# Miniprotein binders against q6w4x9r395to579, part 28

Target 1, 185 residues: q6w4x9r395to579
Amino acid sequence: GHCSLEGGSFVTTFDARPYRFHGTCTYILLQSPQLPEDGALMAVYDKSGVSHSETSLVAVVYLSRQDKIVISQDEVVTNNGEAKWLPYKTRNITVFRQTSTHLQMATSFGLELVVQLRPIFQAYVTVGPQFRGQTRGLCGNFNGDTTDDFTTSMGIAEGTASLFVDSWRAGNCPAALERETDPCS

## First folded at step 3 (miniprotein)

Design M12
Fold by ESMFold2-Fast, scan of step 3:
Structure M12 (fold): chain B 185 residues (1-185), chain A 90 residues (1-90)
Amino acid sequence: as target 1 above (185 residues)
Amino acid sequence: SRVLVIIISRDPRLNELLARFAAYRGADVVIIVTDDEETARKALEAVKEAGKEAELIIVDFSDPESVERAVREALERYPDIRTVYVIVRP
């Protein structure tokens, strides 16, 4: 299955349901028992530089008990807070430059991530067949039925994207306004 | 609201394929960003045959700033469109 994060604020789920949202937080894209060591894939959204009312993907995070791999729009890759030169390899994960404008994170457990760095930061998630019906998050439940792709973290199918997206927030984000009022800190 | 899809590729076959899929998936405007008019021809025809708006922007792929300027130009051409997808294939 394929899930995509495109155009700054658009998501297409594993069951091919497209939707748009506006958010300035970290969101869970994918959680699954198929991911080792309580792994989860997350997306960080912040205000767009083009329009203050729009939001854009600024980083993708793979978090497990062992690793916190961050791939950001400024082309920096970190693991557990330390910058890494590519290609970067762990026991089960390799991050490398696929093309001049794309990075790939390949894994041994059926998850692949491709990030487009330029001209617009975008992400593409691929999962193997073992993930079918075993996923939760912004990328949907991968069960072949689009009518329940807006299933919240509480297991409720919603008719609108806003309640669905809010249920997958990974934590409280500081207000962008507070950051703007202190340019020296 | 209207949907804009920007396709950036130097491959004429991929341009045609992606343009057809974009129109099929509900794009209202498809902009092909590529290095020459011939590379875009079948893609532009496919979008127009689907009854959609098709445009071309010529870039120099050896100049990364040329591609970035093309994306900004595409967005400026459609300030009323808030839904934008960008597809890049080397």
Scores: ipSAE 0.000, ipTM 0.115, lowest interface PAE 19.1, mean pLDDT 72

Design M13
Fold by ESMFold2-Fast, scan of step 3:
Structure M13 (fold): chain B 185 residues (1-185), chain A 90 residues (1-90)
Amino acid sequence: as target 1 above (185 residues)
Amino acid sequence: SRVLVIIISRDPELNERLAREAAEKGADVVIIVTDDEETARKALEAVKEAGKTAYLIWVRFSDPESVYRAVLEALWRYPDIERVIVIVDP
C-alpha cells in the first residue's frame, strides 16, 4: 500500500482517498501493531512562508521506544536529537540519499519512506501486505474501503477531513499557539 | 511485460478517462502528475476501481523544474519496468 504527503498539505490515503488540511502540528501518519516497539510514523506541518493561512510539510518523524528519527525539509537527519551523517544505519533502519533530491528510509519490518527534498518537500510511504487492515492515522486504515478512511483516533468514521485530522494530533503544539497569539508585526 | 503510465494533466475529466483506460488496458502502475485536487481525486479513484497501483505526484505547473523532477521520480521509483508511457495534456 502507498500513502503520500504532497504539495504542502495534500494527503492520499492507502485506499487512494485524497484530502487536504490546514493544521499546524505533529500528526500521527501511521500506527500499526506491525511496527516494532510501539513504532509510529508522524508528519510535522507548519505555516507556509507565502501565506500564514496555508500549511506545509516540514518534517517526517519515525518514533519508537528505541528511535526518534527526524528528516526535515532543510536536509537534516537526527536520531534521538543527534545529527547523523548519511548513510545512517541502525539494527532495523537505514537512512540514505537515494538521488540528489531524495532521501530513503528503508526498514526490515515492511515500511519504506521516501522523502523528496526538492523542488517541494514531500513524503511517500510504502507498506507491505502484512499491514492490510492494520493501520491507523492520516494514511487511513488500508482495508480497501474508502468510506471509512476518515476513522478518528477514537474509532469513529467521519464524512469530512477536519475532525479526522484533528483527532490524530500528536504531542504539544506550542509553536502553532504562539503564532496564533503573536501579532503579524 | 510490466508497464508504467505517467499522466500529466490539470483537466479532471481527461485525466480520469486516461487513468481508467491505462489501468484497464494493462498498465501495472499509473502515476498521476497534477496540481489540481479534483483531477487527482477522480484519477486515483478510477485506477483503484480497476484494481491497479496508483501514485500521485503533486507539482507546480508554473515551475517546469517541478514537473521534470516528478517524471524523474516516477522513473526512479519503478526501475523494473519494461515500458514507460508518458501522457502530457497539451
Scores: ipSAE 0.000, ipTM 0.116, lowest interface PAE 19.9, mean pLDDT 73

Design M14
Fold by ESMFold2-Fast, scan of step 3:
Structure M14 (fold): chain B 185 residues (1-185), chain A 90 residues (1-90)
Amino acid sequence: as target 1 above (185 residues)
Amino acid sequence: SRVLVIIISRDPELNERLAREAAEKGADVVIIVTDDEETARKALEAVKEAGKTAYLIWVRFSDPLSVEWAVRYALEIYPDIERVIVIVDP
């Protein structure tokens, strides 16, 4: 399955449900028992600029009991708070520069992350078949049914993106505001 | 079956228009080759508006092997890509 965080505020779930939101927080993108050592993938959103109240992806975080890998829009990669030069390799994870504008995090456990640094900071999440029906978070549940893609952290299917997104906050942050996903005409 | 469209053009207006058209016609992955960041941004917006679920992979002419990487990555996203359409503008 493939999940994308694009255009500053758009998310497309593993079941191909698009939505957008307005928020300034760290959000859980992906939790799964298939991730080793209580691993989770998270996304950090913040204001896009001074003149507009739009929000954009500013960092992607992979957190486990052993690692806190942060890839930021400033093109800095850290693990457990220490800056790392690329390519950076651990036992199960390798972060490297794929092109002048793309970083890739490859893992041994069926998760792949590609981060576009420019012109817009974006992320693409790929998971193997073993994750089917075993994911939760902003990227959805990967069960082949888009009607329950807004399943909150409490296991409740919501009709609106804003309630869904707020349930996946990973800190003390303002509530997210729903953005229009399908403009009229 | 999945469809990959590759757009190779130095014309910003053509890039945006072709990316939109590809997404509207059901492309699953669009690869755009351009060194202009504003063109890439406009193409992404066009694809998301037209197809919503279509992926846009942006690569630069100036990056060695970037097109090869993008094609490989598209095939990793959808191993069942059965149709590849390449649009080249001299």
Scores: ipSAE 0.137, ipTM 0.577, lowest interface PAE 5.7, mean pLDDT 80
Fold by OpenDDE base, second read of step 4:
Structure M14 (fold): chain B 185 residues (1-185), chain A 90 residues (1-90)
Amino acid sequence: as target 1 above (185 residues)
Amino acid sequence: SRVLVIIISRDPELNERLAREAAEKGADVVIIVTDDEETARKALEAVKEAGKTAYLIWVRFSDPLSVEWAVRYALEIYPDIERVIVIVDP
């Protein structure tokens, strides 16, 4: 399964459903029992301009009981608040530079993350087949059905992205604006 | 880890075969460098099932820099590696 966060406000779920939202919060991208140590992947969005529609991804966070790995747009990688030199390896996670503009987080448990730093901060999430039907968050539920990707944190399938996205907030933030559109447009 | 095997190939079948063989022959770490992530996942799982460590480095073969960086950092992931085997499929 492949989930992408592109163009500042576009998301394509594991089931290949594209949508757009504008929010300035931290959102859960991926939760799954397949992630060890209560792991979760999160996305941090912030304002990129003066209007409410000018929002962009500014960081990706992997949080577990053991690690809090943050990859930010300023190319700083931290774990539990401490800056780390690359390549950085924990027990089951390795973060390294893939190219001059890309970082990669590899794991031993079927999660892969590629982060494009420039010119736009973008993220690409890949999960193994063992995650099928066992994911939740902004990346969807990875069950091959696009119609139920907007399932909220409470297990309710929404017809629009706004309530769906808001349900996955990791803090108190303004409500998100949403528009279903092709990320390539 | 003692032995690191790096496989650089666009051929998914070859990746899987080589990864499996590497694991069976005693590789401690297998790194696959490819642009086909989906098929490479199978190879990675095979290595992991054997109790070995496996990583995928996704690259764009159309970008030579991408491949170069991948190889460079693959070699830096494990400073305690005693032996490195690099397999390149041109």
Scores: ipSAE 0.007, ipTM 0.217, lowest interface PAE 8.8, mean pLDDT 87

Design M15
Fold by ESMFold2-Fast, scan of step 3:
Structure M15 (fold): chain B 185 residues (1-185), chain A 90 residues (1-90)
Amino acid sequence: as target 1 above (185 residues)
Amino acid sequence: SRVLVIIISRDPELNERLAREAAEKGADVVIIVTDDLETAYRALIAVREAGKRATLIYVDFSDPESVERAVREALERYPDIERVIVIVDP
């Protein structure tokens, strides 16, 4: 299966459901029992340019009990807070420069991540057939049915992207629908 | 026998089709593209889903030296190749 984060704010799920959102938080992109050591793939979004309404992908994170691999738009790769020279290898994960503008994270457990650094920071996620029907997060449930791809972290299928995306926040940041802009003393 | 297919095309849909066909026939693939990089990654992913190696190289097609450097880089990245097939779509 294939999931993409493109053009700063566009997502296409494993079942080919396209959507767009605006947010400034860390979101769970992929969780699955097929990922070892409680692994999860996450996407970090932040404000883009001078517009307060525009947001874009700024980093991708693979987090497990053993690793916290961060690939940022600044072309820095860290694991557990330490900068790494490429190619970087662990027991099950290799991060390397595929082209002058692209990094790849290859794994032994059926997950592959390709990150475009320039001209626009983007990410592409590929999962093996063992992940079919076994995924949750922004990339959808990979069950061959696009109608339930907006399944929230609580297991509720939503008709719109906004509530779906907000349910997959991984960081401590305000929800777009509930934020208060006016101070009340 | 290790075969490398180098695809040089400005057509992203053609890139994905040719890359998938090459990988299904057992080849590793290099895709040389100029813009619309987003679509090019679908071709890259298709090759890897078929179990073959894939590399994407960005070039400026208006610069002939850029294309020549990309072909040279492709050959250097695949030193254990036995045959090279170059597909050019003008």
Scores: ipSAE 0.000, ipTM 0.107, lowest interface PAE 18.2, mean pLDDT 72

Design M16
Fold by ESMFold2-Fast, scan of step 3:
Order: C-alpha cells, then structure tokens, then sequence
Structure M16 (fold): chain B 185 residues (1-185), chain A 90 residues (1-90)
C-alpha cells in the first residue's frame, strides 16, 4: 500500500482517500503492530508563508524503542539527536540518497519511505501486504474501505478530516486548523 | 516526447495530486475547473516551479459543449504537444 504527503498539506491514505488539513504540530502518520519495537512514523507540519496561509511538511520522524530518525527539509538526518552522514545504516534500517533530490529510508520489516527534498518537501510511504488492516494514523487503516479512513486515535470513525487529524496530534500543540482562513475568489 | 495532461475534476484535492504526478513524470498540465480556483492555482504554481507549463480553464461541467471547448482551447495553447492524456473524475 502507498500513502503520500504532498503539496504542503495534502494526504492520500493507503486506501486512496485524499484529504487536506491545516495544522502546525507533529502527527502520527502510521502506527502498526507490524512495526518492530513499538515503531511509529510521524510527520511534522509548520506554517508556510503568511500567518494564516498553507501549512507544510517540514520533517518526517521514525520513532521506536531503539531509534529516533529525523529527516528534515534542510537535508539533515539525525538519529537519537545526533547528525548522521549518508548512507546511514542500522541493523534493520538504511537511509541513503536515492537521487540528487530524494532520500530513501529502507527497512527490513516492510516499510519504505521516500522523501523529496526539492522543489517541495514531500513524503511517500510504502508498506507491504502484512500491514493490510493493521495500520492507524493519518495514512488510514489500509482495509480496502475508504469510508472509515478517518478513524480517530480513540477508534471512532469521523465524517470529516478535522477531528480525525486532531486526534492524531503528538504532544502539546495548538489545535489543528480545518482550512485556510482566507476564502477563495 | 512532450506530453500534456488535461485534468477534468470537481475535486480540488484530486486536481492537485494529479497535477503533481503529471509534473513529476515530465508533463505539462491543464486543469479544467468550475470551483476552488485557489487550490487549482496552487497546483499550477507547483507545476511551473518544476519547470513545466501549466494553465487553468473555467467551464460549466453541466454543459458538455463547454467542456469540449475547454479541451480544444487547451490543445490550441499547447500546439507543440506530441501526446495528450485526459483524466476525468470517475
């Protein structure tokens, strides 16, 4: 399954449900019992442009009991707070430069992350078939049904993206913005 | 060869995703819209930033002749195109 974080604040879930949000926090992108050592993939969003304009992806984090790998839009890769030269290898994870504009995190457990650095910072998540029906977070539940892709951290299916996104915030951040405050036309 | 992708959809999120994918594959983009000009214009700026051509054409989706005229206008704006791909919201 594929999940994408594109265009600043657009997400397409593993079940191919597209949505957008405006929020400035760290969000849980993917949690699954298939990830070793209580692993989770997280996305960090911050403001872009003027105060009330679009938010944008600024970093992707893979967190487990062993590792805290951060890939930022500044092309800095850290693990447990220490900067790493690429290629960076652990027992189960390798981070390397795939092209001049893309970094890749490859794993032994069926998760792959590709990060585009330029022209816009964006991320693509690929998971193997063992993850089907076993994911939670902004990327959805990967069960082949888009109607419950907005399942909150409390297990409630929501009809709108705003409550869904808010439920996946990590840490004490301000409330996520549902949409831009400057109406179109 | 130079490819043009024409996107015909009322879904602004789908419009931006398809425009990005088209630009990533080296194509020029036309988005045909009836609403949410703001999101469509942002998508077109992304395509332009990637070094490709992009344009917006307004239509009345309830009028098939309006849509057909918009497709013809797109082709006239990109006369150097070798292949055209039209994506319509199912």
Amino acid sequence: as target 1 above (185 residues)
Amino acid sequence: SRVLVIIISRDPELNERLAREAAEKGADVVIIVTDDERTARFALEIVKYAGKRATLIYVDFSDPESVERAVREALERYPDIERVIVIVDP
Scores: ipSAE 0.000, ipTM 0.073, lowest interface PAE 24.4, mean pLDDT 70

Design M2
Fold by ESMFold2-Fast, scan of step 3:
Formats: C-alpha cells, sequence, structure tokens
Structure M2 (fold): chain B 185 residues (1-185), chain A 90 residues (1-90)
C-alpha cells in the first residue's frame, strides 16, 4: 500500500482516497502493530507562510521506543535530537540521500519513506502486504474500502475530513479548519 | 479515469522507487524517461510486477529538446489520458 502527502496539504490514503485539510499540528500518519517497538510515523504541519488559510508539511517523524528520527523541510535529519550525517544507519533503519532533492528511509520491517525536499516538501509512504487492515492514522485503515478511510482515533467512521484529522492530533494544538473537502466532492 | 506517470531521471534507484510508488498509487501507465536502458531495467520490472503498463523513452539529457520531445511523444501515445503526473529528478 501507498500513502502520499503532496502539494503542501493534500493526503492520499492507502485506499486511494484523496483529501485536504488545514491544520498546524503534529498528526499520526501511520500506527500499526506491524511496526516494532511501538513505532509510529507522524507528520508536522505549519502555516504555508504566504497564505494564513493554508498549511503545509514541514517535517516527517518516525518515533519508536529507541528512535525519534526527524526529517525536516530544511534538509536536516536528526535522531533523538542529534543531527546525523547521511547515510545514517541503525540496526533496522537506513536514511540516505537518494538524489539532490530526495531522501529515503528504508526499514527491515516493511515500511519505506521517500521525502522530496525541493521544490515542494512532500512524503511518500509505502507499506508491505502485512500491513493490510492493520493501519491507523491519516493514511487510513488499508482495508480496500474508501468509505471508512476517515476512521477516527476512537474507531468511528466520519463523513468529513476535519473530524478525522483532529482525532489524529499528537500535540496540544488548535483544531483544524472546517475548510477541507475531498477534491471531487 | 486513466492515469499516466512520467518519471524523468538518470538515477536507477530513484527510477525503481518512483515507478513502484506510481504503480501502487493507481497509475495505469508509467513511462521512464532516461539516458540508458539499463538505468530503467528495475523500474520497468517493478511496474510490470504490479500489473501495470510500462514504457521506456531514451533521451540525451545534454539536449533539453530531447526531453521535451519525449514528453510530447508520451502524451501523443496516450491522448485519452485523464491525469498526467510528471516527476523530474534534476
Amino acid sequence: as target 1 above (185 residues)
Amino acid sequence: SRVLVIIISRDPRLNELLARFAAYRGADVVIIVTDDEETARKALEAVKEAGKEAELIIVDFSDPESVERAVREALERYPDIERVIVIVDP
């Protein structure tokens, strides 16, 4: 399955449901029992800088009991608050520069992340088949049905993106704006 | 409806990675634009393994007109495409 964070504020879930939201917080992208050591992938959103009504991706975070890997739009990679030279390798994770504009985080547990640094900060998440039906967060539940992709952190399917997004906030931040909508709705 | 993804890159690893992501993201056709057939080999394999249509266009990156012609030829082959995504590795 593939999930993407593109164009600053667009998300396409593992079941290929696109949506957009307006939020300035850290959100859980992917939580699964398939991730070792209570791992989770998170996304940090902030104001776009030019328009106060628009938000954009500014960092992607992989958090587990042992690691807090942050990849930011300013091209800095840190783990547990310490800046790392690339390629950066742990037992199960390797972060490296794929091209002048792309970083990749490869793992041994079926998760792969590609980050486009320029011209627009974007992220692409790939998970193996073992994750099917076992994901939670902004990337959806990966069950082949788009009608329940807006499942909140409490397990309730919502009809709107704003309630779905707000349920996956990882920080103490303001609620997302109600201006979001599906591109074709 | 039908989605076309065009990947323009000299890097074989990036070609494979982006081709795989494009196929899983719902691309119906993935075209690799590069300077060497070997550079595209794993990318073409990844697209075909995902059950999608894969094509290769060879260009000379020292000639910008070569790249523009490749994109035009891709669009001419798929005139009824609904959505076109172009990914460029500078």
Scores: ipSAE 0.000, ipTM 0.107, lowest interface PAE 19.5, mean pLDDT 70

Design M3
Fold by ESMFold2-Fast, scan of step 3:
Structure M3 (fold): chain B 185 residues (1-185), chain A 90 residues (1-90)
Amino acid sequence: as target 1 above (185 residues)
Amino acid sequence: SRVLVIIISRDPYLNEWLARLAAIKGADVVIIVTDDLETAYRALIAVREAGKEAELIIVDFSDPESVERAVREALERYPDIERVIVIVDP
């Protein structure tokens, strides 16, 4: 399965359902029992541009009981708050510079992440077949049916992206719809 | 400038889907790295039908040096490429 985070605010799920959202929080991209040590992949979105309330991807986080690997748009890779020089290897994860503008995180458990650093920060998530029907989060449930890709953290299938995205917020961030916005801007 | 996508996978459905998506998203060249011609055949055709350049490199996944040689060969084939995206299916 392939999930992509492109153009700052566009997501294509593992079942190939595209959507866009406007939020400024850390969101759960992928949770699965197939990830070791209660692992989860997360995406950090923040305000983009000077005069618009548009949001963009600014970092991708892999969090487990052992590791908190952060890959940010400023080209810094950290684990548990410490900056790491590439290539960086753990028992099951290797982060390396694939090109001058791309980083790759390879794992032994069927998850691959490719991050484009320039000109636009983007992420590409690939999971092996063992993840089929075993995923939850912004990347969808990977069950071959796009009609339930907007399944919330409470297990409810929604027809719209906004409630789906808000349900996958991680941490104490305000809902996107509650921020002060100018609807004419 | 030119964009190269390298897809490394044994899965024929993943190979076809990623190759087709890469071509639609503006890749100029797609290289499929796999251990069987039949698993890559549909992916190769999909890219070429989209009017893009496609190549296949056969590897032995049990030999990590085989995979490394394939990636190096792909990069040497297209030395002036601006963007390289590598997608790996473990």
Scores: ipSAE 0.000, ipTM 0.069, lowest interface PAE 25.2, mean pLDDT 70

Design M4
Fold by ESMFold2-Fast, scan of step 3:
Structure M4 (fold): chain B 185 residues (1-185), chain A 90 residues (1-90)
Amino acid sequence: as target 1 above (185 residues)
Amino acid sequence: SRVLVIIISRDPYLNEWLARLAAIKGADVVIIVTDDERTARFALEIVKYAGKEAELIIVDFSDPESVERAVREALERYPDIERVIVIVDP
């Protein structure tokens, strides 16, 4: 499966459901029992410099019992608060510069992250087939059906993106905007 | 026996992760001690979703007596606790 965070505020879920939101917070992007050491992938959104209603991705975080890997738009990679030179390798994770504008985090457990640094900070998440029907968060549930892609942290399927996004907040921040922007509507 | 976990941290990532871990490992009550309600918001949701009790105590980290009072207050709210685990974000 493939999930993307593009254009600052656009998300496409693993089941190919596109949506847009205008929140400024840290959000759970992906949680799954398939991630070792209680791992989770998170996305940090902040205010865009162009418009008060626009937000943009500013960092991606992989958090587990062993690691807190932060990849920021400033091209800094840290683990557990300490800056790392690339390529950076742990037992199960390698972070390296794939191109002059892209970083990649490769794992041994079926998760791959590619981050575009320039001209706009964007993220692309790929998961193996073992994750099918076993994901939750902003990237959706990966069950092959888009009608329940907006399943909240409490297990309720919503018809709109704003309540869905707000339910996956994991940070010290205000609530997402009540009005959603859907690329298809 | 009832297990209480007290998480003392201003880091929202750590609060969410530790709250989830505490619920998975059998905590009955999780109390988050922090300086801003928003820092604990999702952590409280995770614990409650797991069917556990969750509470928040707001402190001033610049005042160590504030933190000590919060821990004592937490223990007084749950006098039937058999095991207490305190996790502090250095």
Scores: ipSAE 0.000, ipTM 0.083, lowest interface PAE 23.0, mean pLDDT 74

Design M5
Fold by ESMFold2-Fast, scan of step 3:
Structure M5 (fold): chain B 185 residues (1-185), chain A 90 residues (1-90)
Amino acid sequence: as target 1 above (185 residues)
Amino acid sequence: SRVLVIIISRDPRLNELLARFAAYRGADVVIIVTDDLETAYRALIAVREAGKEAELIIVDFSDPESVERAVREALERYPDIERVIVIVDP
């Protein structure tokens, strides 16, 4: 299956359901028991442009008990907070420059991530057939039925993207904390 | 009607254990207040697997005002709460 984060605000799920949202948090993109060491793929969104009504993808994170690999729009790759030069290899994960404008994270466990750096930061997630019906998060449940792709973290199928997306927040919503800190601003 | 548990800890194993226990004991919402996504990630997943609501608030533990603001934010997100339990492990 294939899930994409394109044009800064568009998502197409593994079951090919398109939707759009605007957010300034980290969201769980993909979580599955098929990922080793409690692994999950996460997407970081932030404000874009002068008007601040638009938001865009700014980083993708692969997090497990062993690794915190961050690929940012600044073309910086870190693992557990340390900057890495490409190609970067671990036992099960390799991050490398696929083209002058694309980075790839290849894994031994059926997950592949390709990020486009320019002109717009975008991400493409590919998972093997072992993930069918065993994914959750913004990329959907990969069960061949688009009508339940907006299944929230509580297991409720929603008709709209907003409640679905909000249920998959993983935190790092600094705008909310800043409003709380400076209520007079 | 609803029970909110707020867990404030920098220990990822303790976060997971407390969150799992809170969900098991009938919490409807669990909020993890910690310094990094990595220290809360497993706790968030465990609570959501149990069919409960879970959220993360990132704070700077060297700034007690940051922690206080996070707790206030958590309480404001859920105005229809019957019981609030705060567990602190600095």
Scores: ipSAE 0.000, ipTM 0.325, lowest interface PAE 11.9, mean pLDDT 77

Design M6
Fold by ESMFold2-Fast, scan of step 3:
Structure M6 (fold): chain B 185 residues (1-185), chain A 90 residues (1-90)
Amino acid sequence: as target 1 above (185 residues)
Amino acid sequence: SRVLVIIISRDPRLNELLARFAAYRGADVVIIVTDDERTARFALEIVKYAGKEAELIIVDFSDPESVERAVREALERYPDIERVIVIVDP
């Protein structure tokens, strides 16, 4: 399955449901029991610098019990607050420069992230078939049905994006990159 | 099965970016709907360099019927398309 964060404020879920949102916090992009060490992928949004958009993606965070990997629009990669040279490798994760404008985070557990750095910061999430029906967050539930893609953090299927997006807000804004480790309600 | 992506935006950077990713994510045809040919020309070339079909449609965003006509005509031109993805940010 594939989920994308494009054009500053557009999201396409794993079930191919597109939506736009106007948030300026950290949001849970993907949670799953398939992610090791209580892992979660998060997206950080701030006020947009583009004329047509009020919100833009500024960083993607992979958080687990062992790691807090931050990839920011400034082309800086950190883990647990420490800047890393690329390629950066952990036991299960490798972050490397795929092209002059793209970084890739490859994992051993079926998650792949590609980040475009220029001209606009964007992210692309790919998950293996083991994630089908096992995902939660802004990328949807990956069950092959778009009608319940707006399932909130409380497990309620919404018909509109606004309540869905708000339910996946992480604890604090705007200092979200240095937030507490409790990502849920 | 053929995939058509229609990008509707007046932001030249967004047009370039979305055209690039549409082409690399499996689109067979990319149509850029915008109000300025000059700003879309680079996006058009990127799609063509990726080996995909590319078209540019100039519209007047102050006329909503202009945009709707462009989308309708594009869909009628490609009746063999299995999947249509429309990205809108006027």
Scores: ipSAE 0.000, ipTM 0.126, lowest interface PAE 16.8, mean pLDDT 72

Design M7
Fold by ESMFold2-Fast, scan of step 3:
Structure M7 (fold): chain B 185 residues (1-185), chain A 90 residues (1-90)
Amino acid sequence: as target 1 above (185 residues)
Amino acid sequence: SRVLVIIISRDPELNERLAREAAEKGADVVIIVTDDEETARKALEAVKEAGKEAELIIVDFSDPLSVEWAVRYALEIYPDIERVIVIVDP
């Protein structure tokens, strides 16, 4: 299955359901029992330009108990806060430059990530067939049915993207704090 | 059955026109392969407004393997495609 994060604010799920959202936080793209060491793939969004109405992808994070791999729009790759030169290899993960404008993170556990760096930061997620019906997050549940792709972190199928996206917000969200202190934005 | 159209062009006006025509004529997925996001912006908007899937793949045209990778990647991520149309702007 393939999931894509394109054009700053567009997502297409593993079951090919397209949607768009406004968000300025870190969101869970993919959680699955098929990922080792409680692994999860996450996306960081921030405001684009001068308008609060547009957001863009600024980083993709793979987090597990052993690794925190961050690939940012600034073409920096870190693991556990330390900058890494490419190609970067761990036991189960290799990050390398696939083309002049693309980085790839290949894994031994059926997950592949391709990141477009320039001029727009975009991400493409590929998972093997063992992930079918075993995923949760912004990329959907990969069960072959698009009608329940907006399943929240609480297990409720929503008809709209906004409640779905907000339910998958992860960790600290500086944009949420900023909004709380600026009631007119 | 699904139809995939891949447009390889550095011309923003050509990209927009071809992408709109592809979506209107029944393409399910339109992929723009170009060197700059601004070159693809209106094309991507036109396809998504038509309710179709749109993707942008940025390539370095000075790297001959970059374009080849983009086409290969596009074909791989849409395996249930009945027809593929590749439009190249020389």
Scores: ipSAE 0.000, ipTM 0.226, lowest interface PAE 14.1, mean pLDDT 75

Design M8
Fold by ESMFold2-Fast, scan of step 3:
Structure M8 (fold): chain B 185 residues (1-185), chain A 90 residues (1-90)
Amino acid sequence: as target 1 above (185 residues)
Amino acid sequence: SRVLVIIISRDPELNERLAREAAEKGADVVIIVTDDEETARKALEAVKEAGKEAELIIVDFSDPESVYRAVLEALWRYPDIERVIVIVDP
């Protein structure tokens, strides 16, 4: 299955449900029992700084009991707070430069992440078939049914994205979203 | 229902190939982001020949913020888009 975070504010779930995302927090993209050491993939969104308030992806984080790998839009890769030169290898994870504008995180456990650095920071998540029906987070539940892709952290299927997105916040950031304004009027 | 494809490349041959493929695979709007009109000409023609919407945004590739702002502008032009695909020259 494939999940994408594109254009700064757009998400397409593993079941191919598209939605637009607005927020300024760290959010859980993917949590699954298939990830070792209580692993989770997370996305950091912040204000884009353009003419009116917009939000965009600024970093992707893979967090487990052993590792905190952060890939930021500034092309910095850290693990547990220490900057790493690429290619960076652990027992189960390799981060390397796939092209001049793309980084890839390959794993031994069926998760693959490709990050586009320039000109716009974007992320592409690929999971193997063992993840089917066993994912939670912004990328959806990977069960072949798009009608329940907005399943919250409490297990409730929502018809709209806002409550779904808010339920997957990680950390102590503001809960309220700023209303998007017309940039030119 | 509507799909937007944004192609960011200085290569006229790559622009034409990707624009044609995008239109054939169901893109409703294709936007070429490049540094001059000549580089985009064949790409824009290919999209229009396929019966799709084609647009051009001129940028300065030496200014990454110019490219970033162009993509945001493209997204704001099409508020009813359901899916966005951004393709960057590898």
Scores: ipSAE 0.000, ipTM 0.280, lowest interface PAE 13.4, mean pLDDT 74

